# Designs tried in a protein design chat: VH-VL binders against 26S proteasome non-ATPase regulatory subunit 3 homolog A (RPN3A). Part 6

Target 1, 182 residues: 26S proteasome non-ATPase regulatory subunit 3 homolog A (RPN3A), of Arabidopsis thaliana (Mouse-ear cress) (q9lnu4r240to421)
Amino acid sequence: CRYLFYLGKIRTIQLEYTDAKESLLQAARKAPIAALGFRIQCNKWAILVRLLLGEIPERSIFTQKGMEKALRPYFELTNAVRIGDLELFRTVQEKFLDTFAQDRTHNLIVRLRHNVIRTGLRNISISYSRISLPDVAKKLRLNSENPVADAESIVAKAIRDGAIDATIDHKNGCMVSKETGD

## First folded at step 1 (VH-VL)

Design e11 (framework fv_ogalvibart)
Fold by ESMFold2-Fast, scan of step 1:
Structure e11 (fold): chain C 182 residues (1-182), chain A 124 residues (1-124), chain B 107 residues (1-107)
Amino acid sequence: as target 1 above (182 residues)
Amino acid sequence: QVQLVESGGGVVQPGRSLRLSCAASGFTFSDYGMHWVRQAPGKGLEWVAVISYDGSNKYYADSVTGRFTISRDNSKNTLYLQMNSLRAEDTAVYYCAKDYTVEYSGDSTYFDYWGQGTLVTVSS
Amino acid sequence: DIQMTQSPSTLSASVGDRVTITCRASQSISSWLAWFQQKPGKAPKLLIYEASSLESGVPSRFSGSGSGTEFTLTISSLQPDDFATYYCQQYYSYPLTFGQGTKVEIK
């Protein structure tokens, strides 16, 4: 179980997320009840790896005996990613900054920003039949040197990946979505 | 043992206000989101409102939005429902229910423990 | 809002019978569904969560299955104390919604 946890950490750092997920889940599954702290550590990393893969961990993971309080920061993080709420994501990062630093998970959590943005963009596409790229950038909190170009890039990638059903109107600088809400 | 005890129900006239309380024990109240669920006489269950573990996030059913306010006092392990502008259709047994998941942060959830309920009758 | 519809609304069965209650969601809710039992004059009690996970302390004769829009609660061998109304509840999104309930009457 120790080796599988160690291997999971190494593979996660090397961006082999699928292998890391399997190793961490197997380690958590095989840990005896007396090794609760070890199982908690395995579950923290497994949750992060699953989120980075675009998977939402089952709610039951957070409600298992001994897991409720220990996984609380990761439950809030999971909810922010699931909902695509960039303000909630930032709030959770600030609220549990010390915990994530202590757990040595802060760097992986920073990478989750992309997953939150992707979900947030999907929510924008179902809410707006037409929205300007500057407004997309504003809603996604894109504070780069060229937020409009970043928004266009993010939207284009999401269209290419099949994450949203939309097109870019380059002439008017807008994202045009299929009306899926109303 | 987890225990939830509702109080404050009674008979009230339409347009008036009533405040319900739920006293919690047997768990760390400040770690869990809390809900109100109601049941009209002879009818099914209807979710009313939720409040996050720290009180920072709240959601309401459309039927009560603008009239009901959910709140909590973690120092007293007590949940509240302030019910304003009561209507005959608000007549129901009101249950206090505990979130299954620790530190509800805004995601949707289900309930592992319920109180015994308190009857609110809005009449005449 | 996500509408939850249960079938049947009422059901009569003998002790020892296998009882099946279905719950349909108006849109996909993945596995985000719970089942509750309510006995007359009592508060509801959690039986099943995440569609198929049995709550601690609930008898093994209760089981849940399904995903997406179709869900089933099964009681493999009905006991006298199973006289109750059963509710499904989705927690995929707010507002939380319940089925109308299925009353199980023991013959």
Scores: ipSAE 0.000, ipTM 0.453, lowest interface PAE 17.1, mean pLDDT 82

Design e12 (framework fv_ficlatuzumab)
Fold by ESMFold2-Fast, scan of step 1:
Structure e12 (fold): chain C 182 residues (1-182), chain A 123 residues (1-123), chain B 107 residues (1-107)
Amino acid sequence: as target 1 above (182 residues)
Amino acid sequence: QVQLVQPGAEVKKPGTSVKLSCKASGYTFTSYWMHWVRQAPGQGLEWIGEINPSGGSTNYNQKFQGRATLTVDKSTSTAYMELSSLRSEDTAVYYCARSYETVYDSGTYFDYWGQGTLLTVSS
Amino acid sequence: DIVMTQSPDSLAMSLGERVTLNCKASQSVSSYVSWYQQKPGQSPKLLIYGASNRATGVPDRFSGSGSATDFTLTISSVQAEDVADYHCQQSYSYPYTFGQGTKLEIK
């Protein structure tokens, strides 16, 4: 059943993430127990595609027989995305650099940076009706030469993209959110 | 055949903005990412950013974040790059180039390039 | 940002000689390196992608090799039409970056 896995990769390359996810999940489900290595590979790709679509994979995926050790890097990656912590995300990338390169997943993981930032900002916008840009930079763990300017740029992009419902109060240097509850 | 058509030249004054076009033909416009790359006279290539025509998602080189805006018009298969607050150092040839994302160890590469638009920023 | 450094800045070769162009990344980029040829007044043209794969229509005298931080573009027998600037590029992480270029001339 390697055809479905191959189709999943091709669809991912062609920017059809939703179809790629379904193809990869079908390939993983159809693989027999004797093809554990193939099933592990399909699950690695399915996890990444799901994260790129804004979905958090269920914990049960990582605890299947024979999966725990092989999927550990992807479990830690999933946690970084779920939390929305950009520096934790970078730490995980560095920690498992060789593994992601060996798995041929590094290119997809690089694209997850956008999802980490988006999740972090959504969490901030839900939690705070008003928050200073320096505090946004601090919460996202931005360690650049100009964290406040970077935070302003990131917030502005998220507003333009419709990822958060907020405005920037330039006079007070704050992000003002429309929602502060569940 | 695949073609990316750009205007030959644009001349702008410092402090103004410019919107450069790149008209694609010969392939499914929404199946490939479009990139913008510039080259100052006698210098190397510098990546500005990328856009996915299918969903409109963008990624920018931090150096151009806030000044460059990438957009597409799917009905005309045309990509645009707007660059604001122009300075003399923005004088360069601006290329559009096509790529596809890969999950294999080939990364992102630019298989077709436009002819480039020479932007001259002078007073 | 990942810095790509090419060497030499320029070189002049005799027709038929073997040409070696180098590209060094400031950190590991796995095999995510492409090479482009740019002739005067023209747009860049893809030669090699994924460190070692020849693009469609590229003559077999061009080959790429390397991984991690050190990459090489080789022309087994240089021809007059090969006079151009050659650029390497990494796509391992954002922003994508290019080397400064190597100018190839015929003696």
Scores: ipSAE 0.000, ipTM 0.468, lowest interface PAE 16.0, mean pLDDT 83

Design e3 (framework fv_ogalvibart)
Fold by ESMFold2-Fast, scan of step 1:
Structure e3 (fold): chain C 182 residues (1-182), chain A 123 residues (1-123), chain B 107 residues (1-107)
Amino acid sequence: as target 1 above (182 residues)
Amino acid sequence: QVQLVESGGGVVQPGRSLRLSCAASGFTFSSYGMHWVRQAPGKGLEWVAVISYDGSNKYYADSVTGRFTISRDNSKNTLYLQMNSLRAEDTAVYYCARDTLPYDTIEYGFDYWGQGTLVTVSS
Amino acid sequence: DIQMTQSPSTLSASVGDRVTITCRASQSISSWLAWFQQKPGKAPKLLIYDASSLESGVPSRFSGSGSGTEFTLTISSLQPDDFATYYCQQYNSYPYTFGQGTKVEIK
């Protein structure tokens, strides 16, 4: 059963998320009751893999007997991803920097930034029928050297991936959310 | 190649303290959980304590709880066992052993052992 | 605490014989069991983990089987280097516990 946990971690690092999720969940289920530390580690990695797959873990996962305190950083991380709040995401990363480093999950959590942005963008598309790309960059808190160009790329990718129902008005530099006319 | 070398054993009187060390080499010490296992003269193996790779989790056998403290210094690749309130029953060869899986695990067996250090508790 | 009982406590066999050692747990430990070999004056060496997985570098004549409460270690063709004491160990729950050991003597 330790093989399943190790295999799940390797598959996560190699970006094989679906297989990683299955291995980690099986490891957690097959672990002895008294192996609480091992089960906690399996749950931490399974939570991250599920978030990277676009799944939000159930609340009950974080309230398992004996695990509530250890999974608290991952619960707060999950909330930032669920809400699509990039500022909260950054705050959680800073607040639990030592914990994520100790758990060897920091690099994987950095990749979750894309999931937070995707959710934030979906929230923007629902709230605004038309919004300028500079305002999209501002709302997503993009702190790159070229936030507007990055916002356009992010929006274009989200449209291609079917994550949002919108179009880009290149002439006016705006994201236009689709809506029914009547 | 993995090497674990115990030291600090000797003859001590009941009620005294002794500190054992285990020097590790040939692997990334900071990535592995570590154990102490003892063997009384002519008897079998008895698990004593475990410490996680980062020192955050520790577990002890009931026979030593409250008397022994396991610790590690990852910068020196060294594992320790502080033994207080020693009893005649603590007389044994003490082995350090590496956990079989790196990172975040202390629940598995041992894939490498040191040669042991003898502790004799007598008047 | 989970008690581990081995059978037999001692055995004598000829080179080439098949040897079987049994280990019984006082309660279910699933597959969380390892087998170790200890030669006189030496530290133990891991042979089998997770009840049936052969450790790297261990000869294929060693094999393990079982789950729950009953486990076996088999040496398919005993060699002179196999003169040793063998221990089973559960790592299902703390404290980890070992069997009393089985001493294998070559006739």
Scores: ipSAE 0.000, ipTM 0.435, lowest interface PAE 16.3, mean pLDDT 82

Design e4 (framework fv_canakinumab)
Fold by ESMFold2-Fast, scan of step 1:
Structure e4 (fold): chain C 182 residues (1-182), chain A 125 residues (1-125), chain B 107 residues (1-107)
Amino acid sequence: as target 1 above (182 residues)
Amino acid sequence: QVQLVESGGGVVQPGRSLRLSCAASGFTFSSYGMNWVRQAPGKGLEWVAIIWYDGSNKYYADSVKGRFTISRDNSKNTLYLQMNGLRAEDTAVYYCARGEYTEVYYGSGSYFDYWGQGTLVTVSS
Amino acid sequence: EIVLTQSPDFQSVTPKEKVTITCRASQSIGSSLHWYQQKPDQSPKLLIKYASQSFSGVPSRFSGSGSGTDFTLTINSLEAEDAAAYYCHQSSSYPFTFGPGTKVDIK
């Protein structure tokens, strides 16, 4: 089962997320019950790969005996991604910086930032039929030097990627969504 | 407006080293990921390497891993490719290509919207 | 690595006819597929990004479609200036890879 874990880590580093997910999940399933530490490691990487693929891991994964404390940082990451809250995401990264460094998952977690932004933007698009780009930047909590320009770039990419069904009204500086929760 | 100019190509013996440069102008170089793509004479395109906007992350094609090193100097708007342990199979035109705006899209994939003219590297004994 | 295959490898077409080039990925890449045109002795030029988005200045006769593993580049009405090699490129995962290319000639 070490081979599947190793293969999953290699595929993740090489950004082959779908194959990495399957390898890591198989490694976790086949790990001996007595090898809790190995199962924890497999679950940490499987959670990250699933989040990168746009999947939200089930809560039950985090509540298994022996897993709750070990997976707490990953549970908080999952919540930030699920909600699409970039400020919470930043706070979680700072809070558990040492843990993620020791787990050697920090580089992969940094890549999750775009998943957080994508989810936040999708939530905005279903909640607002029309919203200004400055308000998009505020809701995504973009703390860059030029939040409005960044928001426009992020919205444009999400439209290109098919992540949201919207258009940019360049004349008025707004995002116009085709789906709303109104 | 956007210009990429490669230099440093030439004829070199197998096992030796060569460094390619790409001078960028007409855009904010420090905001874009940069790539090297090569093309052997009469053959197709092969991606070589990427470097993120701030130099923090680098990725390579399997054929060049451990031999080539991509780097950049944002203060000079210049991209580099250090090529060590050159082989006959490395003979190609090397293109500098601009990737996506990685300062906003951290780690996202990229398309190559602007390409340099290319510089020929010939590895021959 | 993700392998891209293109078909056909070569086609010779009469002006104004429709040309279809397909690119197939060995695994799902979403919409992270881009198309390039390369004329003899020139650098490649971006035509289509993210499967279906036309790059600025590209003639409207060029269009792209597809997602997942199957992608198509269409030239609706071929012009003499379109004689070139066409390459697909995936940016879904490292290493980035290109298809082997399709050469289009005018009769």
Scores: ipSAE 0.000, ipTM 0.456, lowest interface PAE 16.3, mean pLDDT 83

Design e5 (framework fv_ramucirumab)
Fold by ESMFold2-Fast, scan of step 1:
Structure e5 (fold): chain C 182 residues (1-182), chain A 124 residues (1-124), chain B 107 residues (1-107)
Amino acid sequence: as target 1 above (182 residues)
Amino acid sequence: EVQLVQSGGGLVKPGGSLRLSCAASGFTFSDYSMNWVRQAPGKGLEWVSSISSSSSYIYYADSVKGRFTISRDNAKNSLYLQMNSLRAEDTAVYYCARVTYEEIDYSGWAFDIWGQGTMVTVSS
Amino acid sequence: DIQMTQSPSSVSASIGDRVTITCRASQGISSYLGWYQQKPGKAPKLLIYDASSLQSGVPSRFSGSGSGTYFTLTISSLQAEDFAVYFCQQAYSFPLTFGGGTKVDIK
């Protein structure tokens, strides 16, 4: 899958991610059995591109004959993104650091942090009509020097980007959501 | 033969404690996430708790959080559920269950192997 | 929490009948759904995982379909050993949740 060499140049541009996804899925589907290693590599990149596009791959992708062990790190990564658990995401990155470096996927995985945060925030906004910023930081499991300030920045960005339907009550230090479980 | 054999059930008064055990054989226990699922008499299935293969990830149903503790001993191929502050609504058959695929730190797949179940009755 | 709603709650059927059971999720769960069979006094038995994948050793008359919020379990030609209670289960997020069950009874 020669196109994967150009994926390192793909940034936050949605159309570029969509094109990469289609190319990788086509290559993986049409690869002969004798090219198992090629199919595995294409599936690794396709999974990452799909996650960056906000799409959760089907479980059957991870249990394909001959690919189970090779796709294991990517399955655990997908679970962290699906749940929206930033601490789990960090743990997976650390656990498989050497594998992701060898696969040349580390730089793309770093970008998934935003998808994990988006999912976590959306889950919070659906569950709580009003929640303090310290509690947002705690629920997102932010392990930083200033988790409350980080939570405020993260929430503000999600609101600006339209990822959640909420406002910040700066006077009381809380997030006020307009959503109720849909 | 892949098997899960349960023990430790019984009758207890409200506020009491019980510890359930689940002994695994026929597979590499340390490779699988394990779960507890209960079923009240004549009712449906309710998930209770999950523990990853390394005990790094543990989850509980809200109804039992703070009262029940899931644990495992990989050297002894055993899963445990310590139940404290038992209530009448905890009366159920408790099953231990294994996930469908060998994996570490998974988030909950389907359960392919189940224990025989053990009855826990909480009554005055 | 993701609520799983099964229908019907019970169905009376004869040997050879086609039986269809439906399961609805309160939110999208992709393909993270399993189906179980439970006979009186026994532990549940896995029939289908990943919405449509047949568990090893399960007869081919059982099939699953669906994705997102709508799923079905079909028994193409009911046999004597199929009279049981059937449950769906989502594995998309914690807490894991089951449907209320569908009892398949003999006419």
Scores: ipSAE 0.006, ipTM 0.511, lowest interface PAE 12.6, mean pLDDT 82

Design e6 (framework fv_maftivimab)
Fold by ESMFold2-Fast, scan of step 1:
Structure e6 (fold): chain C 182 residues (1-182), chain A 123 residues (1-123), chain B 106 residues (1-106)
Amino acid sequence: as target 1 above (182 residues)
Amino acid sequence: EVQLVESGGGLVQPGGSLRLSCAASGFTFSDYAMNWVRQAPGKGLEWVSTISGSGDSTYYADSVKGRFTISRDNSKNTLYLQMNSLRAEDTAVYYCAKSPYDSVTYEDAFDIWGQGTMVTVSS
Amino acid sequence: DIQMTQSPSSLSASVGDRVTITCRASQSISSYLNWYQQKPGKAPKLLIYAASSLQSGVPSRFSGSGSGTDFTLTISSLQPEDFATYYCQQSYDTPTFGQGTRLEIK
């Protein structure tokens, strides 16, 4: 059972998320009923792996007896990812910084930023027929050294991956969406 | 005693504006996300808007985006809904409802509800 | 938006009956499903959250089950105060409610 937990963590670090998810969930299921602390740890990592795979963990995981308080930081993190709210995501990271550091999950949580941005971009594409790349950067709250270039790169990748139905108007520096209520 | 009391409803002409208020008592208001949910006469429930405990995050149903603004004054324990460009289809009882947590936009559930205030949009 | 469909739209039952109401989501919502009770002229009251968790203060005759797209609310032994309209609501994405099921005296 501990072997599956360690195998799950190794696979997560190596970006083998599907295998990591299965190992961690199996470890949680195989844990003795009395091993609450171990099951909490398995669930924390399984939640992160599932979020990285684009899956939203079921609410019942967070409401199980003994889990609600221990998993609260991960519940709030899950909410930020589900919604695509980058400000909420940052707030949660800052609020529970010590917990994520102690759990050794901070580096994985940083990677979740891409999932939040994808959902946020989808929301922007629904709201705007045309929006400038600087405004995309502003709405996504991109805090980088060059937010506009980052926004263009993020939008281009989302289009390439099929995450949004849009095009880039390079001449005018805009994202043009087909998903507005026009 | 946890209580939510809505006010500000009434009759308004299409294109008009109304501001609804919800006075909260019996809990630490700033710790919880707050919501507006409406119900047209004889119809079901429709979520309208959510605001985080701090007021920093706000979310809206597609049917009201650009017309309604949710806000809160934590020093007065009061939630607001500013309704502009009102349409006949906005006619409903508007309920103020509390979320069980703060850091959410699509909260798990609405655990405490006010009694509602009626908004009628008619020519 | 995720569409929620309840069945039946109305039903008649007698005190002591076992009553079941179903709710179907247009896509998988995991266990992010809540049930509410609403009496005429009153605000809704939360009965069940996270598909199967009983809200504090709610009688144990109420129970919820299901995951994914199909959900059920069960009242094991109907009491006079249970005649009301019942609504399901998903919290997986932007909140949406079912159309309601009206439970009436037979």
Scores: ipSAE 0.000, ipTM 0.459, lowest interface PAE 14.6, mean pLDDT 82

Design e8 (framework fv_canakinumab)
Fold by ESMFold2-Fast, scan of step 1:
Structure e8 (fold): chain C 182 residues (1-182), chain A 124 residues (1-124), chain B 107 residues (1-107)
Amino acid sequence: as target 1 above (182 residues)
Amino acid sequence: QVQLVESGGGVVQPGRSLRLSCAASGFTFSDYGMNWVRQAPGKGLEWVAIIWYDGSNKYYADSVKGRFTISRDNSKNTLYLQMNGLRAEDTAVYYCARDSFYESITVGDYFDYWGQGTLVTVSS
Amino acid sequence: EIVLTQSPDFQSVTPKEKVTITCRASQSIGSYLHWYQQKPDQSPKLLIKYASQSFSGVPSRFSGSGSGTDFTLTINSLEAEDAAAYYCHQSYSLPFTFGPGTKVDIK
């Protein structure tokens, strides 16, 4: 069962998220009930891999007997991803920095930033039929050297990937969202 | 539906001890961290202590550390605060407060439900 | 410990007027800032969590904003029932701390 956990970690590091997810979930399922610490570790990595795949883990995972406290940082992280709040995401990373470092999950969590941005952008596209790129940068809390250029890049990628149903109005510097049907 | 009811407050002499209880109902008590928060007459709120859902971890404000002990009995759905070496500065209404839980898309360390409070008066 | 300061300490306003309460943290606390309302002889009640998210059942006239060190609670149109003390609370690090409170009264 430890072999499947180890294999899952290796696959996750290599960016083979789907295989990593299956290996980690299988390891957690096969773990003896008495091996709580092992099950906790498998669940921490499985939660991160699922989030990276765009899946939101069920609440029941976090409320399992004996796991609530150990998984609390990961549940707070899941909530930041779920609602697309980049500022909350940064706050959670900072608050639990030592825990994530000790768990050796920090590198995966850094990659999760893109999932937070993607969700936040989806929420913006649903709420606004038309919004300026500077306002997109502001709403996503992009604190970079050039937030507007970063917002344009993020929006363009989301459009290409089919994550949002929108277009960029380059002449007016706006994101224009279209509702389903007419 | 969620209810927290404090008891055990009263008037005590300096240096003596008092034990507060908080009876919880309307939710699965063993799934939540619990806090004690106090408020001196006419003053603001002051955080006192926290206990994790399973009792495995506890933290105290510096003002009460070494004198107060937080504990819980999950089989009785009850939170406790054992107060030893009471001082005049400990005079306050003591509130039991539930830590946030996994009910919402956003959860954290906010206090979603509070009891009605119990008054502790330390006077000579 | 993280120190929270609130302004104003007291405000008396007319009904239907907009009320703004500010909370400042001694260091950055991200969005780990929550607001409570306490009416006379009653326990505190949660209004806003994580700086801007309304708690269940809270009237829409209450809203929160801010991040880092500067936070604001706004009551868009004051009702008589809103006369109370308002407290900010940080959960970024232990020990948890509260602001000193802002008392809002109606004329």
Scores: ipSAE 0.006, ipTM 0.461, lowest interface PAE 15.0, mean pLDDT 81

Design e9 (framework fv_ramucirumab)
Fold by ESMFold2-Fast, scan of step 1:
Structure e9 (fold): chain C 182 residues (1-182), chain A 124 residues (1-124), chain B 107 residues (1-107)
Amino acid sequence: as target 1 above (182 residues)
Amino acid sequence: EVQLVQSGGGLVKPGGSLRLSCAASGFTFSSYEMNWVRQAPGKGLEWVSSISSSSSYIYYADSVKGRFTISRDNAKNSLYLQMNSLRAEDTAVYYCARDIEYTTVDWGSAFDIWGQGTMVTVSS
Amino acid sequence: DIQMTQSPSSVSASIGDRVTITCRASQGISNWLGWYQQKPGKAPKLLIYAASSLQSGVPSRFSGSGSGTYFTLTISSLQAEDFAVYFCQQADSFPYTFGGGTKVDIK
């Protein structure tokens, strides 16, 4: 039972998320009913792995007897990922910085930034048939030295990865959505 | 300073009802899970009920399920325990208590701030 | 429910003595255990949380150890203000349960 938990952690660090998810879920299943602390740890890692895979954990996971308080930081993280809000994501990371450090989950949570951005960009692409790259940067709350260039890079990557169905109009500096446009 | 001040309590006949109050000050009440713990005269501590910060999650000891109701008013920084169908076995000092905040290393469910206690006597 | 068995029920000690109180859980609770001190007519005071973490403001002569099912609270050099009743509490699962208490009194 401890072995499956360690396998899940190792695979997650090595970016083998699907295998990590299965190992962590099996560890939670095999944990004695009395070992609440261990089950909480398995659930924390399983929640993060599922988020990294693009899955939103069900509310019932956060309401399990005795786990509500321990999983609250992870519930707030899940909400930020679900709605694609980078500002909320940053706020949650800051609010629970010590918790994530102690749980040794901070490095995985940093990687969740990609999932938050992807969700936020999907929301933009379905809401706007055409939007300027500066407005994309503003809506995603990109606080960098060159927000427009970063927005262009993010949009280009999302298009290549198939996360959104859009094109970049380089001459006018705009993202054009294929699904919503006439 | 951080404190919990209790009120309510008294003598009530079996089958009667009573409402306890716990007023919080010196901290952000709406951020903390709150508990009720009781102690019969000369006996040990017994956990009674828990309520989450938003009131979404509530738990009761089997001995009080169906008879007691925990509630909170975050706008008034107050915690309540409505006690119905009281029995002689419910005679105890009742304490309200705050769950430790997740701000330090190795936090867990522990009660770091307690009210002064309110005596409830159920007797004919 | 998880039963917490505390021993001894009472202990007589002198100032300067090392006092050890034991708490056993009927099933594994990892480190989800707290220790409290209670003086007559007063509310309990948190001493230790997460089995071994000392609460802010509590003297360093108090320490906690253990995990799983076996836990101890140690007072390294008993002082006059330490004569009280001590309780352990598990927070692994609802309902939360307390030990029966250990009275530390004068020898």
Scores: ipSAE 0.006, ipTM 0.467, lowest interface PAE 15.5, mean pLDDT 83

